# VHH binders against q84jc2, part 95

Target 1, 232 residues: q84jc2
Amino acid sequence: MSKMRNLVEEKFLEFYESWVIQLELYLHQLLIAHNNNTMSETELRHLISKLTTHHKAYYTAKWAAIREDVLAFFGSVWLNPLENACSWLTGWKPSMVFRMVDRLRKSRVVLVEAQVKKLEELRVKTKFDEQKIEREMERYQVAMADRKMVELARLGCHVGGESVMVVEAAVRGLSMGLEKMVKAADCVRLKTLKGILDILTPPQCVEFLAAAATFQVQLRRWGNRRHYVTHS

## First folded at step 7 (VHH)

Design g63 (framework vhh_7z1x_3)
Fold by ESMFold2-Fast, scan of step 7:
Structure g63 (fold): chain B 232 residues (1-232), chain A 125 residues (1-125)
Amino acid sequence: as target 1 above (232 residues)
Amino acid sequence: QVQLVETGGGLVQPGGSLRLSCTASGFTFDDYAMNWVRQAPGKGLEWLSAISSSGGYTSYADSVKGRFTISRDNAKNTLYLQMNSLQPDDTAVYFCAKEYDLWSEYYTGPSFDYWGQGTQVTVSS
């Protein structure tokens, strides 16, 4: 399993680096669109669609990778320590995205009452789904602790190929549980993202996506800069 | 409306090669990850390979790594599995499976959203 894990880590690292470079290019386009009031609604919708497609490409790649090794996504090698410290179940915490939505209230593009109501309904539902997943993870962690104790005891008493295979089978079983939790969390993330984009106007969507991408890119730059300075 | 049709199965000798195809219709093919799964006689389902929506990432089960290659042509709504160095243990019905809808309100995993009918692969001398 360690050999298969290393291959997934290396392969997804290559994928993620390319994905982030493209995200930075889209962020540049979003910032230009936000500062340019002359773009048509169709042009803005096209740009929003590019971002949506880009996020779908990430999640479909992630789901392909977790089928092979979900543990690679807990303490990921393609993320710096700051990015890892800020993750919730291998990604952004769904409810936190509404902090970026709140910034729209300070922009020149004001949210109407109907949008405010729908966003609050979505926020409540998102937090409910988030808490449900957190309760399931608590149950999983308790069960995982019991199994780890048994596995450690067995490793201490048995030496050989058969013992290794039994441990690997047990780890695979635990991994399937984590895969289910990660996929549930990702569905809440994507449903929240889609819900926000469905409520907002195209100019508001561009501002929201720009804020989200800016935060993601800056967090990565801050963490990478610290590593370079520390390990010069 | 949603349909997945597998083709390309057949009888091959050990060490031989086969290319499986899966034609998709009734959904936006390039929005979804796709998978290949098999079921050998008297055994359970075994996941073999997955490919991301753009084709930019692929993954494989240990049993087929280095021998099988997954690919897709989004313009043709078609998924492929190139199988090389086939062994008697590869004898199975091969299924194309659509990944769960990422926009779904409730994830009930670990099942796939939709399965094809399957195509038989037999490896014998």
Scores: ipSAE 0.603, ipTM 0.838, lowest interface PAE 1.6, mean pLDDT 85

Design g64 (framework vhh_7z1x_3)
Fold by ESMFold2-Fast, scan of step 7:
Structure g64 (fold): chain B 232 residues (1-232), chain A 125 residues (1-125)
Amino acid sequence: as target 1 above (232 residues)
Amino acid sequence: QVQLVETGGGLVQPGGSLRLSCTASGFTFDDYAMNWVRQAPGKGLEWLSAISSSGGYTSYADSVKGRFTISRDNAKNTLYLQMNSLQPDDTAVYFCAKEYDLWSEYYTGADFDYWGQGTQVTVSS
């Protein structure tokens, strides 16, 4: 039936809801660690590792899901409208996490000069990789209006025999292109996250991860409360 | 050094079942998605199934949905594929494949970092 979600949407919705609940539990632990100086460096590293593992679990699940249906990640049913509006190629825009890094420059424990230099190098590299993907996305969108796509669309209007097979092959090709772009974007996301965590000290990592998780959780809560942008 | 070793292949009659195992070493198994891929005689590689790092999400190719089940035991560094209702067209070499390293490498367009040597499955009367 057309009114039913597809299997990938249902399965990933179930996965994502559970993943977000665990993210909120980790956020609670990060906030406790940040506000109290009771945790050893070893304990902080274990907490950071748990967050890293949690994000890896999300991306490994996402990649498994996009092998079946990458289009489920464009306008995802497990995200509210605000979360979907804020998405850049099915997830967070990599360069935006540096806004959270900028908060660390004004925290009680400021970044040393060597860290500032490494973070700026990472920011430049991240923006460069991000722009490459944006150019690929633009080419993909332009290709949708290409003569060959128009001809395939016309062929698809004539339901019968060979036309169905040719259209299905074309749609598979389009989906493979999107899958590669989404995977490239996710790699930039994870590389950016890893790069930041490698540069920061454990207490700074906790503060950064707490800020990132807080933003993600609050964006979801705000969107769930207010489905529309309201004006006075 | 990453190693993936498949076992459990063999000869089975149509309608029969087999369980494949893949033992992993040389990397943190529970950090990565794992995949099953096969190659039938004279055909290209066909992706069959994927499982997330935690086991919390699984996916399947249309050709095996409802017949095959992927699972993992992270404590034993082992990946499994339970194959039911086997058909002659399932005859192939089955490979265990590790997902691309999202954490330490840039995506090059390759789907998998490492593959096992494969295990032969033959479905015949």
Scores: ipSAE 0.712, ipTM 0.885, lowest interface PAE 1.1, mean pLDDT 86

Design g65 (framework vhh_7z1x_3)
Fold by ESMFold2-Fast, scan of step 7:
Structure g65 (fold): chain B 232 residues (1-232), chain A 125 residues (1-125)
Amino acid sequence: as target 1 above (232 residues)
Amino acid sequence: QVQLVETGGGLVQPGGSLRLSCTASGFTFDDYAMNWVRQAPGKGLEWLSAISSSGGYTSYADSVKGRFTISRDNAKNTLYLQMNSLQPDDTAVYFCAKEYDLWSEYYTGSTFDYWGQGTQVTVSS
C-alpha cells in the first residue's frame, strides 16, 4: 500500500486491528455456547454483555476519532475495498441485520409470534429512520454545494485574508455536518442492535450475535484475500 | 441524575503542568466516551480531547496535541486530563463532558453534555 495516511487513520487502524482480533475471540465463545447448549441463562447473559460492551467500545472509539477527522471514515484505510463497498454512512446498514434474524429461523431458534411481530415493527421503524437520515444527508449535501459555489465565487472576486477565512469556515461546516450525520446513523445502528437483543431470548441473542460476527469476520477475510491477489 | 465534578484547576506559570480530574456519578461510566472541553471568557466551547469507553482510543484537538493527555480509571469512575507545557492561551474554564447516549432512540444533534461549574485554569506570566 502506497497511500499516505494521516495520524487519525494510523491510530484507528491500530485500534481496529486489535478490536477485530478480540471480536474473533468472542465469536469463538459464542459458537461454543451455541453448540454446547449447556450454559445457564446467567452465563449466556454475561457473554451477551461482553459482546455489547465490545460494540460500545468500537462506537465510542469511532466517535472520539470523528471529532478529529470524520473524513477518515469515508473510504476507511483500515477496511478493505469489499468492506468499504458494503458501507452505508461509514458503517453497516441497520436494516440488513434483519436478514440475519430471518436466517436464524432455520435452526433451533424458534421465534414465537409475539417476537416476530416486534421484530417486524422494529424493522419498519429502522427503515423509516434510515430514510430520514438519507434525506437529511441529501439536504446537507445540496446546502454544502450551494455554500461552496458561493464561496468559490467570492474567492474568485477577493484575494487575501477573506479567502482564507471563507475556506476555513467551509471546511469546519463540512466536518461538523458530517459528524452529526455519522452520529445519527450510528445511533440508528445501536438502537436497532439493542432492540433486537431486547426482543430475543439469551440463546437466540447468542445465535444472532454469532451470525453477525461470523459475517463481519468472513467479509473481512474475503476482501483481504482479494487485496493480496495481484497479477505479476 | 448525572453529575460530573471537575477538580485540579488553579493558577500556574507558563510552561507549567496541571492534572485535572472529573468524578462521574448517576450513569454507567464504562459505557460512555468522555470528553474534555474548555471555554475562555467571552468565547464558545472548544473541544480538546476524547477517550473511548475502554480507554483504547484517544483523540485531541490540534491546539493541545503533544501537550495534553487524556486518561480514565473506570474502577474509580474518574476521567483525567494531564496538561503539560501550559501557555497563557490555555486560560479557560475546563469541563468534562459525557458523550451522547449511543443507545438513544433519538439523536438530537447534541455533540456532548456537561455538568457542574467546571474548574478554572489560569496560566499567567
Scores: ipSAE 0.574, ipTM 0.830, lowest interface PAE 1.7, mean pLDDT 84

Design g66 (framework vhh_7z1x_3)
Fold by ESMFold2-Fast, scan of step 7:
Structure g66 (fold): chain B 232 residues (1-232), chain A 125 residues (1-125)
Amino acid sequence: as target 1 above (232 residues)
Amino acid sequence: QVQLVETGGGLVQPGGSLRLSCTASGFTFDDYAMNWVRQAPGKGLEWLSAISSSGGYTSYADSVKGRFTISRDNAKNTLYLQMNSLQPDDTAVYFCAKEYDLWSEYYTGSGFDYWGQGTQVTVSS
């Protein structure tokens, strides 16, 4: 079955590299909009919509891929080790985006009281949903140490179609459980992203999306250079 | 009102081909991943294939890899399944299924948001 995992990994790697290249192009447009303040509100909304559509394209592709092989997303080959180290349930940790919002507030982004209140409410809700998923994952991991899993692992050592079918059924069951958790986590990610964009004004959305895209692109670049040796 | 309507089913000889279509309405088609699922007589549901919102990524169950091709035309709100080298065990009702809204307040299931009515495919001599 490792050949099937390799095929999904190769296909998604190709998709992801193209997706990141387009993200970098959108980042360039966001930085132009931010630095020059030359765009109308309609133009800013259009740019924000492009980014939102781009992220939806990623998650719909991810959900298509996890239907075939969810395990490819745990320790993904299209992510470098640094990106994987920063991953939470196959993606960014939803509550971490509030740190980006806090950074923007410390620079020059001024939020009105109503926005601050809504962001705090969203932060609390996001943390609650995050913790709920973490508890489900912990229960899942504990269940893998159950006597039944040990027995199935033992059966997998025997040569025979019956033992192979039992092990395959168990692995399929485990994969379905992981798919549900990954999709739940992705829904929290998208709800958090949408919530922030709904709270912020179009210029503030551009600043937020630029900060998020910059972090994602730079994390990838830093991680891709980890094997270069410098004598300094 | 979400509607998914499958067409293109029928009787075909082993080794033959069929193209299924699913016409979608009542939602923004190009915002969602779409799936094909089948149910053979007396058996459970089997997921076959998925396609991303833009069509940029596709996936397949092992049972249909190399034989079936999923595609979409977002301008026509239509999902397709090209089925080649059909075998008697491909006999089933084929369903078009819409993925959950990524913005869902609460995700509780492993299934799909909406299903079509299904179209019957029978592979026999």
Scores: ipSAE 0.650, ipTM 0.855, lowest interface PAE 1.4, mean pLDDT 85

Design g67 (framework vhh_7z1x_3)
Fold by ESMFold2-Fast, scan of step 7:
Structure g67 (fold): chain B 232 residues (1-232), chain A 125 residues (1-125)
Amino acid sequence: as target 1 above (232 residues)
Amino acid sequence: QVQLVETGGGLVQPGGSLRLSCTASGFTFDDYAMNWVRQAPGKGLEWLSAISSSGGYTSYADSVKGRFTISRDNAKNTLYLQMNSLQPDDTAVYFCAKEYDIWSEYYTGSSFDYWGQGTQVTVSS
């Protein structure tokens, strides 16, 4: 019988590799659907649902993992350096997804006025939510330099017993703060994704999801090919 | 309305096993991560285990790793906790906990949206 404990990093690495392989298979299906006008609305909705379910599987797995070790998601071992360089609070910066939306506006599938208005309202709200989280992260970083935290760090190097327990409680508090911020950021990501999908028609949803998945897959391939980031 | 009903608790001897079940209704079960949480007499809530919406990822508290196994049957809207090598320290009320709705319009800071009365597990000779 196994007496070994699973490490979050190794376990999530295995999960993520399988998740990306399935994403590439869904991307293939999205590209076929995008290039084929013979698919029914029901068939398109079914494909969109499979992608939505796939993303839900990722975030529910991520939240289970961060409950155990949130720090595994800062500089993740399952991401290459380029993917990590492009991350904002352990994932995509939500406002960046509107670049894919802008591509739809230049597509042969035209957005109607009501959709354009709703997408701009969503963009403004998303940007506001991002700024709110960035202020919370700044507050967290300032709190890390707090006089009491500096004193606790010194205690952790030299004193046992009660002082060790106080330091351990402080470290748990820091991890809980990061978990809360990551969950807040993920909620903004998912709210933004759902908002876009609710505004778009099924053919537009397929095009949007194909563009997003293509970028994610290509970013991974670019980073794996070069395994390095260039500063300019 | 949302309901979570825990069953399978009872009295067991040290070294014994129990399987807890949680039947869910009133929401799309396969859209949410699920958790097991316990509360021992005179102590606070202790998170034990989580499972992703598809069942593809599981996590465990250090106190139960290697002894407890979380699983789910999405077709039956049921969550399970297989508890092996039970110790007197495992005596607690066990709660099935639904993960916060990550698709919600805003995040309130709550980790769980759990329901029900729990099920009592007593480990004693």
Scores: ipSAE 0.573, ipTM 0.828, lowest interface PAE 1.8, mean pLDDT 84

Design g68 (framework vhh_7z1x_3)
Fold by ESMFold2-Fast, scan of step 7:
Structure g68 (fold): chain B 232 residues (1-232), chain A 125 residues (1-125)
Amino acid sequence: as target 1 above (232 residues)
Amino acid sequence: QVQLVETGGGLVQPGGSLRLSCTASGFTFDDYAMNWVRQAPGKGLEWLSAISSSGGYTSYADSVKGRFTISRDNAKNTLYLQMNSLQPDDTAVYFCAKEYDMWSEYYTGSSFDYWGQGTQVTVSS
């Protein structure tokens, strides 16, 4: 029932709004830490841990939600159209974070040669994993147009209990395929994030997390501004 | 070593209630989603419910929605399943399952990486 599925979407919307509010509070703490050179390494590690725990909480909630309705994450109601337009397989594109690190490197992040080498190795691995998922998505899209799917679409045009059951089974199979693809993409996202944090020093991690959170918060604000009436 | 220990199963009459508990050890409990899964006699595994690491989000299979409630106590490393309005078809072995470690592992197609021994629930008159 589409009405029951809409209630699931609203439930995740409530979760996401609360999660974003907490992200903004953590962003404030990251910006204070970045501007304050007196914070200890232990204090910085504790702040970084709070951010990583917060991101893990998002992905554990997402995986719980996609078990019930993965399609809710394609064209999500809790994301504005700009956020949805910038999404790659229901979230941020993993390779984009290296462009963010590169911008920070030029102005703020002082990296030693060993860190540069490790980041480049991680970038190559991340792009490789990303491309594997893209090829899997292409196969999925091609399979949607094969003979069996065309036959199921024709059956779906006819009223009948048997054809309805066969179509429902096929749709469940498609949803399971999408769920596995989304989970694979999320694992690449989190391993990329972990990899960057493992390579960077605690002050560099704070700068990176602040930049990432700033971009996420600003993208949401920019997209939400379209709801205001504007005159040319 | 990761361990998940389920308790609280037993015999109950139709319409009755049971509360299952799962005590976790050997991993950072509050970093992972947790799940309840069951297996009825002669049938495959059926996923029932999931809870996010913080407890901020829960999900349910259609077969148990409105009757079962999942919850967790991270301070006690314990997962719960409150089962109400039990039916004979709910007779099964109930398992606690740890969600796949998306932070440290590459996705292999498996949903869970660790399971408990299970606890038997029998609903009969």
Scores: ipSAE 0.741, ipTM 0.894, lowest interface PAE 0.8, mean pLDDT 86

Design g69 (framework vhh_7z1x_3)
Fold by ESMFold2-Fast, scan of step 7:
Structure g69 (fold): chain B 232 residues (1-232), chain A 125 residues (1-125)
Amino acid sequence: as target 1 above (232 residues)
Amino acid sequence: QVQLVETGGGLVQPGGSLRLSCTASGFTFDDYSMNWVRQAPGKGLEWLSAISSSGGYTSYADSVKGRFTISRDNAKNTLYLQMNSLQPDDTAVYFCAKEYDLWSEYYTGSSFDYWGQGTQVTVSS
């Protein structure tokens, strides 16, 4: 089992490192577009599309990986401890992106009243979807401690042929439950991202995506820097 | 209308090889991960393999690792499964399955939106 998890971890680590390098390149393009303000709407929409496609590539890869080993995404080896500490159900907490939206209220391209209203409605819906998933997580955690699970865990310590099959089936059921919750959380993430992009103008989308990517990249760098602190 | 059509099944000797194809239509093929699933006689559904939207990541069930290879051609809207070192236990109906819509407003708990009709693979001497 640990061998299989290590193999998935190594394979996704290679994928993720490549994905992050490309994200940093896109961040550079977003910052140039935001600071220069000379790009056409067509050019901005093309850049936004590249970021959207890049995020889709991550989630489709993640979903392929969790089919094989969902547990690899809880305390991931390709993330540093700070990134893991900030994780909510194997990724960013959807409502946190509205903090990045708040920065748009201080930008030169201000949000109009209709956009503010739609963003607030989306924020409320996102919080509701998060709470629903959190209640499902709580129910899952309680179910882990029920009488049936306790008895199956005991049998796992003293297994023979027939007992092994029953325990293996139970373990598979637990993994499928986690996979379902992770997928539900990822759908909330992508719906929230799409919702924000649908409400914002192209220049506002670029500013939002630049803020989000900057935070992700800086969080990774801050966590990595912790390991290089030396006494002078 | 979403359609998935599997081809390439048939009768093969133990140790032999087969290549399955799945032609997709009615959706943007390169936006979704794709899966192969099988059902052996008298058994439930068994997931075999998945491939990311770009083909940049693949995954496999333990039962088929090292023997089966999943791939896709996004220009042709086609998914493939190369099956090598086939065993009698590989006898099953093989299904192409589209991953759940990542942009869907509500996640229904289903892992797959759409399934093909299946193609029969029989491994027998």
Scores: ipSAE 0.505, ipTM 0.797, lowest interface PAE 2.1, mean pLDDT 84

Design g7 (framework vhh_7z1x_3)
Fold by ESMFold2-Fast, scan of step 7:
Structure g7 (fold): chain B 232 residues (1-232), chain A 125 residues (1-125)
Amino acid sequence: as target 1 above (232 residues)
Amino acid sequence: QVQLVETGGGLVQPGGSLRLSCTASGFTFDDYAMNWVRQAPGKGLEWLSAISSSGGYTSYADSVKGRFTISRDNAKNTLYLQMNSLQPDDTAVYFCAKEYDLWSEDYTGSSFDYWGQGTQVTVSS
């Protein structure tokens, strides 16, 4: 009985590795655009659109995958331990992107008063949506320890056809609950990202996306380095 | 506004093949995952397959794995389902379904916000 990856884990690993390679190529283009005063607004908007499309491709692929196996996303084999440790409900914590905006603001991003107000409104809304999901997760975790779940775990000690079917139905119910929470969290992530991009000018969007992609790529490299040290 | 129109259904012999098409309009097709769902006579809805916005990832229900292939042509705003090795149990109305708008303000718990009218597939000897 060798431990093997399931089909969803193998397929999404392949997808994710390709997606990250393309993200690194887009990061290179963002850094060139950020350092190039000759790039037109039309060219910047095209680049921003490519990044937006790339992120949408990730979330649509993720949602297709979780329909088969949401649990693959809570212990993701395509993420290193550092990336997994930084995950909030299978992805980045939405409020963290405002720290990226704050860093850009202190660097070279000149935000007008109207943008500052809209970003603060978005931050408050994002934190509210985030806390609402955290309350749902707490309720879900408490429900896992209720009498019904404890009884189902007890039944799982008896290997029989009827017992197996009852346990499988319970596991499917748990998976459906997790799917809804992951989808809700992903919608908050994308709504937050879209909100920031709608508030920022094209040059500011490029700087923001470059900072975000740099952090994501570097976090992966830092975690992979530790993984190689451990497994080499 | 948003319209999804399925075509390609019909009568086919067991072991035969059919290709379904779904033409989309009224939204940016390239931004959304697309799904195929069916309903057999006297049965509930069964999800069959999903495809990511780029076509880079696909997923399938166990009942159709290895027999059905989902694909899309974003330039033509068209979703496809290639159905091979058809069985009498595949007899159903087949629906094209648009994934929930990931950019929407409110997540309602629904996976699909728009459905087509359906196309009838009958597998009979």
Scores: ipSAE 0.665, ipTM 0.861, lowest interface PAE 1.1, mean pLDDT 85

Design g70 (framework vhh_7z1x_3)
Fold by ESMFold2-Fast, scan of step 7:
Structure g70 (fold): chain B 232 residues (1-232), chain A 125 residues (1-125)
Amino acid sequence: as target 1 above (232 residues)
Amino acid sequence: QVQLVETGGGLVQPGGSLRLSCTASGFTFDEYAMNWVRQAPGKGLEWLSAISSSGGYTSYADSVKGRFTISRDNAKNTLYLQMNSLQPDDTAVYFCAKEYDLWSEYYTGSSFDYWGQGTQVTVSS
């Protein structure tokens, strides 16, 4: 019997591979823009908009996929083991993007004091939202264990339609809770990204997005290089 | 002034086909995932299908896989649901639903950001 959930994994893998290829093309454009002092503000804003739209496309696809199977995003088959090891609630940890912001402090165009203050305020808020989600997930995991224990005990008493329906109801409940947590985490991710882009000038946005995309692409390449086949 | 207006419902015989349309206004349609949801008489809401902002990714509930196809025309701000091999159990009010704005809005814990008024589909002989 094929599990319908495996089809979600296959479909999102195809989507993600295509999405990463386009990200690498945008990274190339960001690096050219960063090295080219003749690009207008309008041209830079257009490139920033393309990256913003690209990230939104990922999250709209992800949310469509988790409606069908949120569990596919825990230990994702489209991510290598290194990418999975670095994941926090099915994606990047929001506070980590401030490491890319720290790179901007070493750039040729330094941040003004007003920007530094706004970025610090955003960093504090992001960490607060992140910790709130972590506490909710911990409570969810405790509740999940209790419910799973009860349902598993009930299943031990019966074989047939009633047991199947009980398992399906429990799995639906667990999936709905996880979907809510994943969506909350993704909202923090996108609000953090938007907040940073709203604070930075267009040249600084290009440098920031180039740093973020470089890290994402290199993390994937490093993990793929260390991925050995069983017979090699 | 977000508005979603569903059309295309009606009476159809078992094995027949219908195409539902949802016209969107008041938001940048090509930035949001869109969903189809239904409610059968005396039952709760059932999610049927979702489509990503560009149409590059689609998902379906097991009950409609292989029979229903979701699509969108971003130039026309319109969402579609092509329904084939309709069965009496498909009788329901069908709703178009907008996904949350992940960029500007906090996730409120509700299933969807905005809903249309619905269109009735009745499958009987």
Scores: ipSAE 0.500, ipTM 0.803, lowest interface PAE 2.2, mean pLDDT 84

Design g71 (framework vhh_7z1x_3)
Fold by ESMFold2-Fast, scan of step 7:
Order: structure tokens, then sequence, then C-alpha cells
Structure g71 (fold): chain B 232 residues (1-232), chain A 124 residues (1-124)
């Protein structure tokens, strides 16, 4: 009987492709809601809830996957090179979404002064949290150059023996450190997203989510188109 | 108050099967990834398997791939671990573990909450 191969990359690729197809369907619903202006607050809140549930499905799946292979998320095979070039610690850079929020100033529903103040406070906190994680990543990278790690790398060149166990333990430690940092970055992403949605009205949330999903879908299409043309 | 209660442990012979259950209460079960971890006699904690909030994604430690299957029933607030082809090395206390909130400020390789554990013993 044929042995079926299963790698984290292959399994998450299958998950991600299905997740993106559903995101495009939700984007279609968001664009209809934004253009019609006929939906009730209850209907808009229901649609917003579908999007937040969809994003939670992604992050819970990602966290399940990184426990098995966090390195799969650094240079992901399910992302094209353009998507990977735009990644910050395995995903979107949290502060970038405030550029999409700036578009709401030109929307049909104007941001009130109280919302502008809360969004600016959230933007400042988000940048602070980003910088804290970047410093943690720098400390992690410096630790890789420490004398102890260099010595473990030398031991890894030996064939067999107890040195193999020591090297394997070190590699597990490295993976746990990366998992912690990826989770920290994801928490900043999700807190930023939730914070924006909590500040905005339902029509503004729909406009924001439509802009964010449009950018994600178009970035994927731009990267795929360039790759296809290059290899055709 | 978060509670996780594991059941289904016991004695089995090598090559046998067991199904563990974990009943969750005190939180919205459908919002969280769930995990199984174990501790063998004289050894540290070993993560075994994780499942996403919807059940749409699962992951496994190399030691149990192809032998163990994680699943969940969100309507029953219950997590399962189907264990097949059990070996003496699988003898351990098995724990159900809840992942951190997606909005949490806490993070790491550990879990937000752990169950009481259930004993699995594989011997002839």
Amino acid sequence: as target 1 above (232 residues)
Amino acid sequence: QVQLVETGGGLVQPGGSLRLSCTASGFTFDDYAMNWVRQAPGKGLEWLSAISSSGGYTSYADSVKGRFTISRDNAKNTLYLQMNSLQPDDTAVYFCAKEYDLWSEEYGSSFDYWGQGTQVTVSS
C-alpha cells in the first residue's frame, strides 16, 4: 500500500487555500453591505461577527500548527514571494491597518472626534507593542551568536553519540522561543483588530474590513500574476 | 471558573486502543484551541496534539503521528483523543489543556489552563 506523506506545510497549505476562498466570499458580502446602505445594525453586526470568527479560525489553526513546526511560518510555502516580502514576524504588521483606518476620514460616515482620539491612542500603543516584540526578536538573534550556541553548533557536526541529544534539545529550545514570539506578534495583531472594531460603528467596521480583505486578496493576486508571467 | 475533566484512562495491553474525553466548562469552548499533553513516569511534560477552535486543523507530535487522533464536539463542550496501537512507552498521565485567549497578554509554550489528568497504563 502506498504511504501518504503529511508535512505541516502541505496540511496548512490545504487549510489556508480553503480559508482564503471563504475570505473572498465574505469580502463579496462586505462590499454589498457597504454599497447598499440598506442593512440593519443587527444584520451588519452579524456580518462583522462572521469575519471575526473567520479570523479566529485562522489564528487557532496557526497556533496549533506552530506547536508542531513554527519554522513553517517563516517563509511560508502557502504564501507567494510578494506576500512573504510583506510579512512581519509571520503575518501582517499591526500598525499598517491604521493606513486603512485613515480612509474612513473620506467615507460617507465621518469619524467623530472621540473615535479619532481613541484610534490615535490605539495606534501609539500598537507601535509600542511592535517595538517591544522587535527588541525581543533582536535579543533572541543575539542569543544565537552566544558562545554556548556556537559550541552546540560545533557538536552538531559530530556523527552520533550523546552530542546528538544535546543538539536536539537546543533546537527544541530555539523552536519554543520562536513560538513565544509568534504568539506575541499574533496577540498584538488581534488586539489591534479588536480595538479598531470596538471603536468603529457597524457601517465603519464593514468599510474597514472590506478595505483590509480587499488589500489581502489583491496582494495575493498581484504576487501570483507576476510569478505566473515570469514562469510562463 | 474554568474546569477541564479528563476521563477514559485505564489499563490496556500493547497494541490496544483507548479513547480519552475531556469535558470543558466555565468558558466558551468554541473560541479556543485545545491540546493534549502527557507526563510519563520520571519524565517531563510532552505535548501530543492540538486542534483549532472549529476542528478544521489538527497537529501532532512525531511520537504519536498516525496512531493518535484528536477531535472535538463543540455542541457537547468535549475534546477527544483516540489512541490506537498503544505501546508500553505510552504509559503516562494524560492532560487536557486550554490554549491562551487570542487577546491575551500572556504567551509561551505552556497553556492557560490544565485539567486534572487521567492515567493510561499499557502493559501485558
Scores: ipSAE 0.540, ipTM 0.818, lowest interface PAE 1.9, mean pLDDT 84

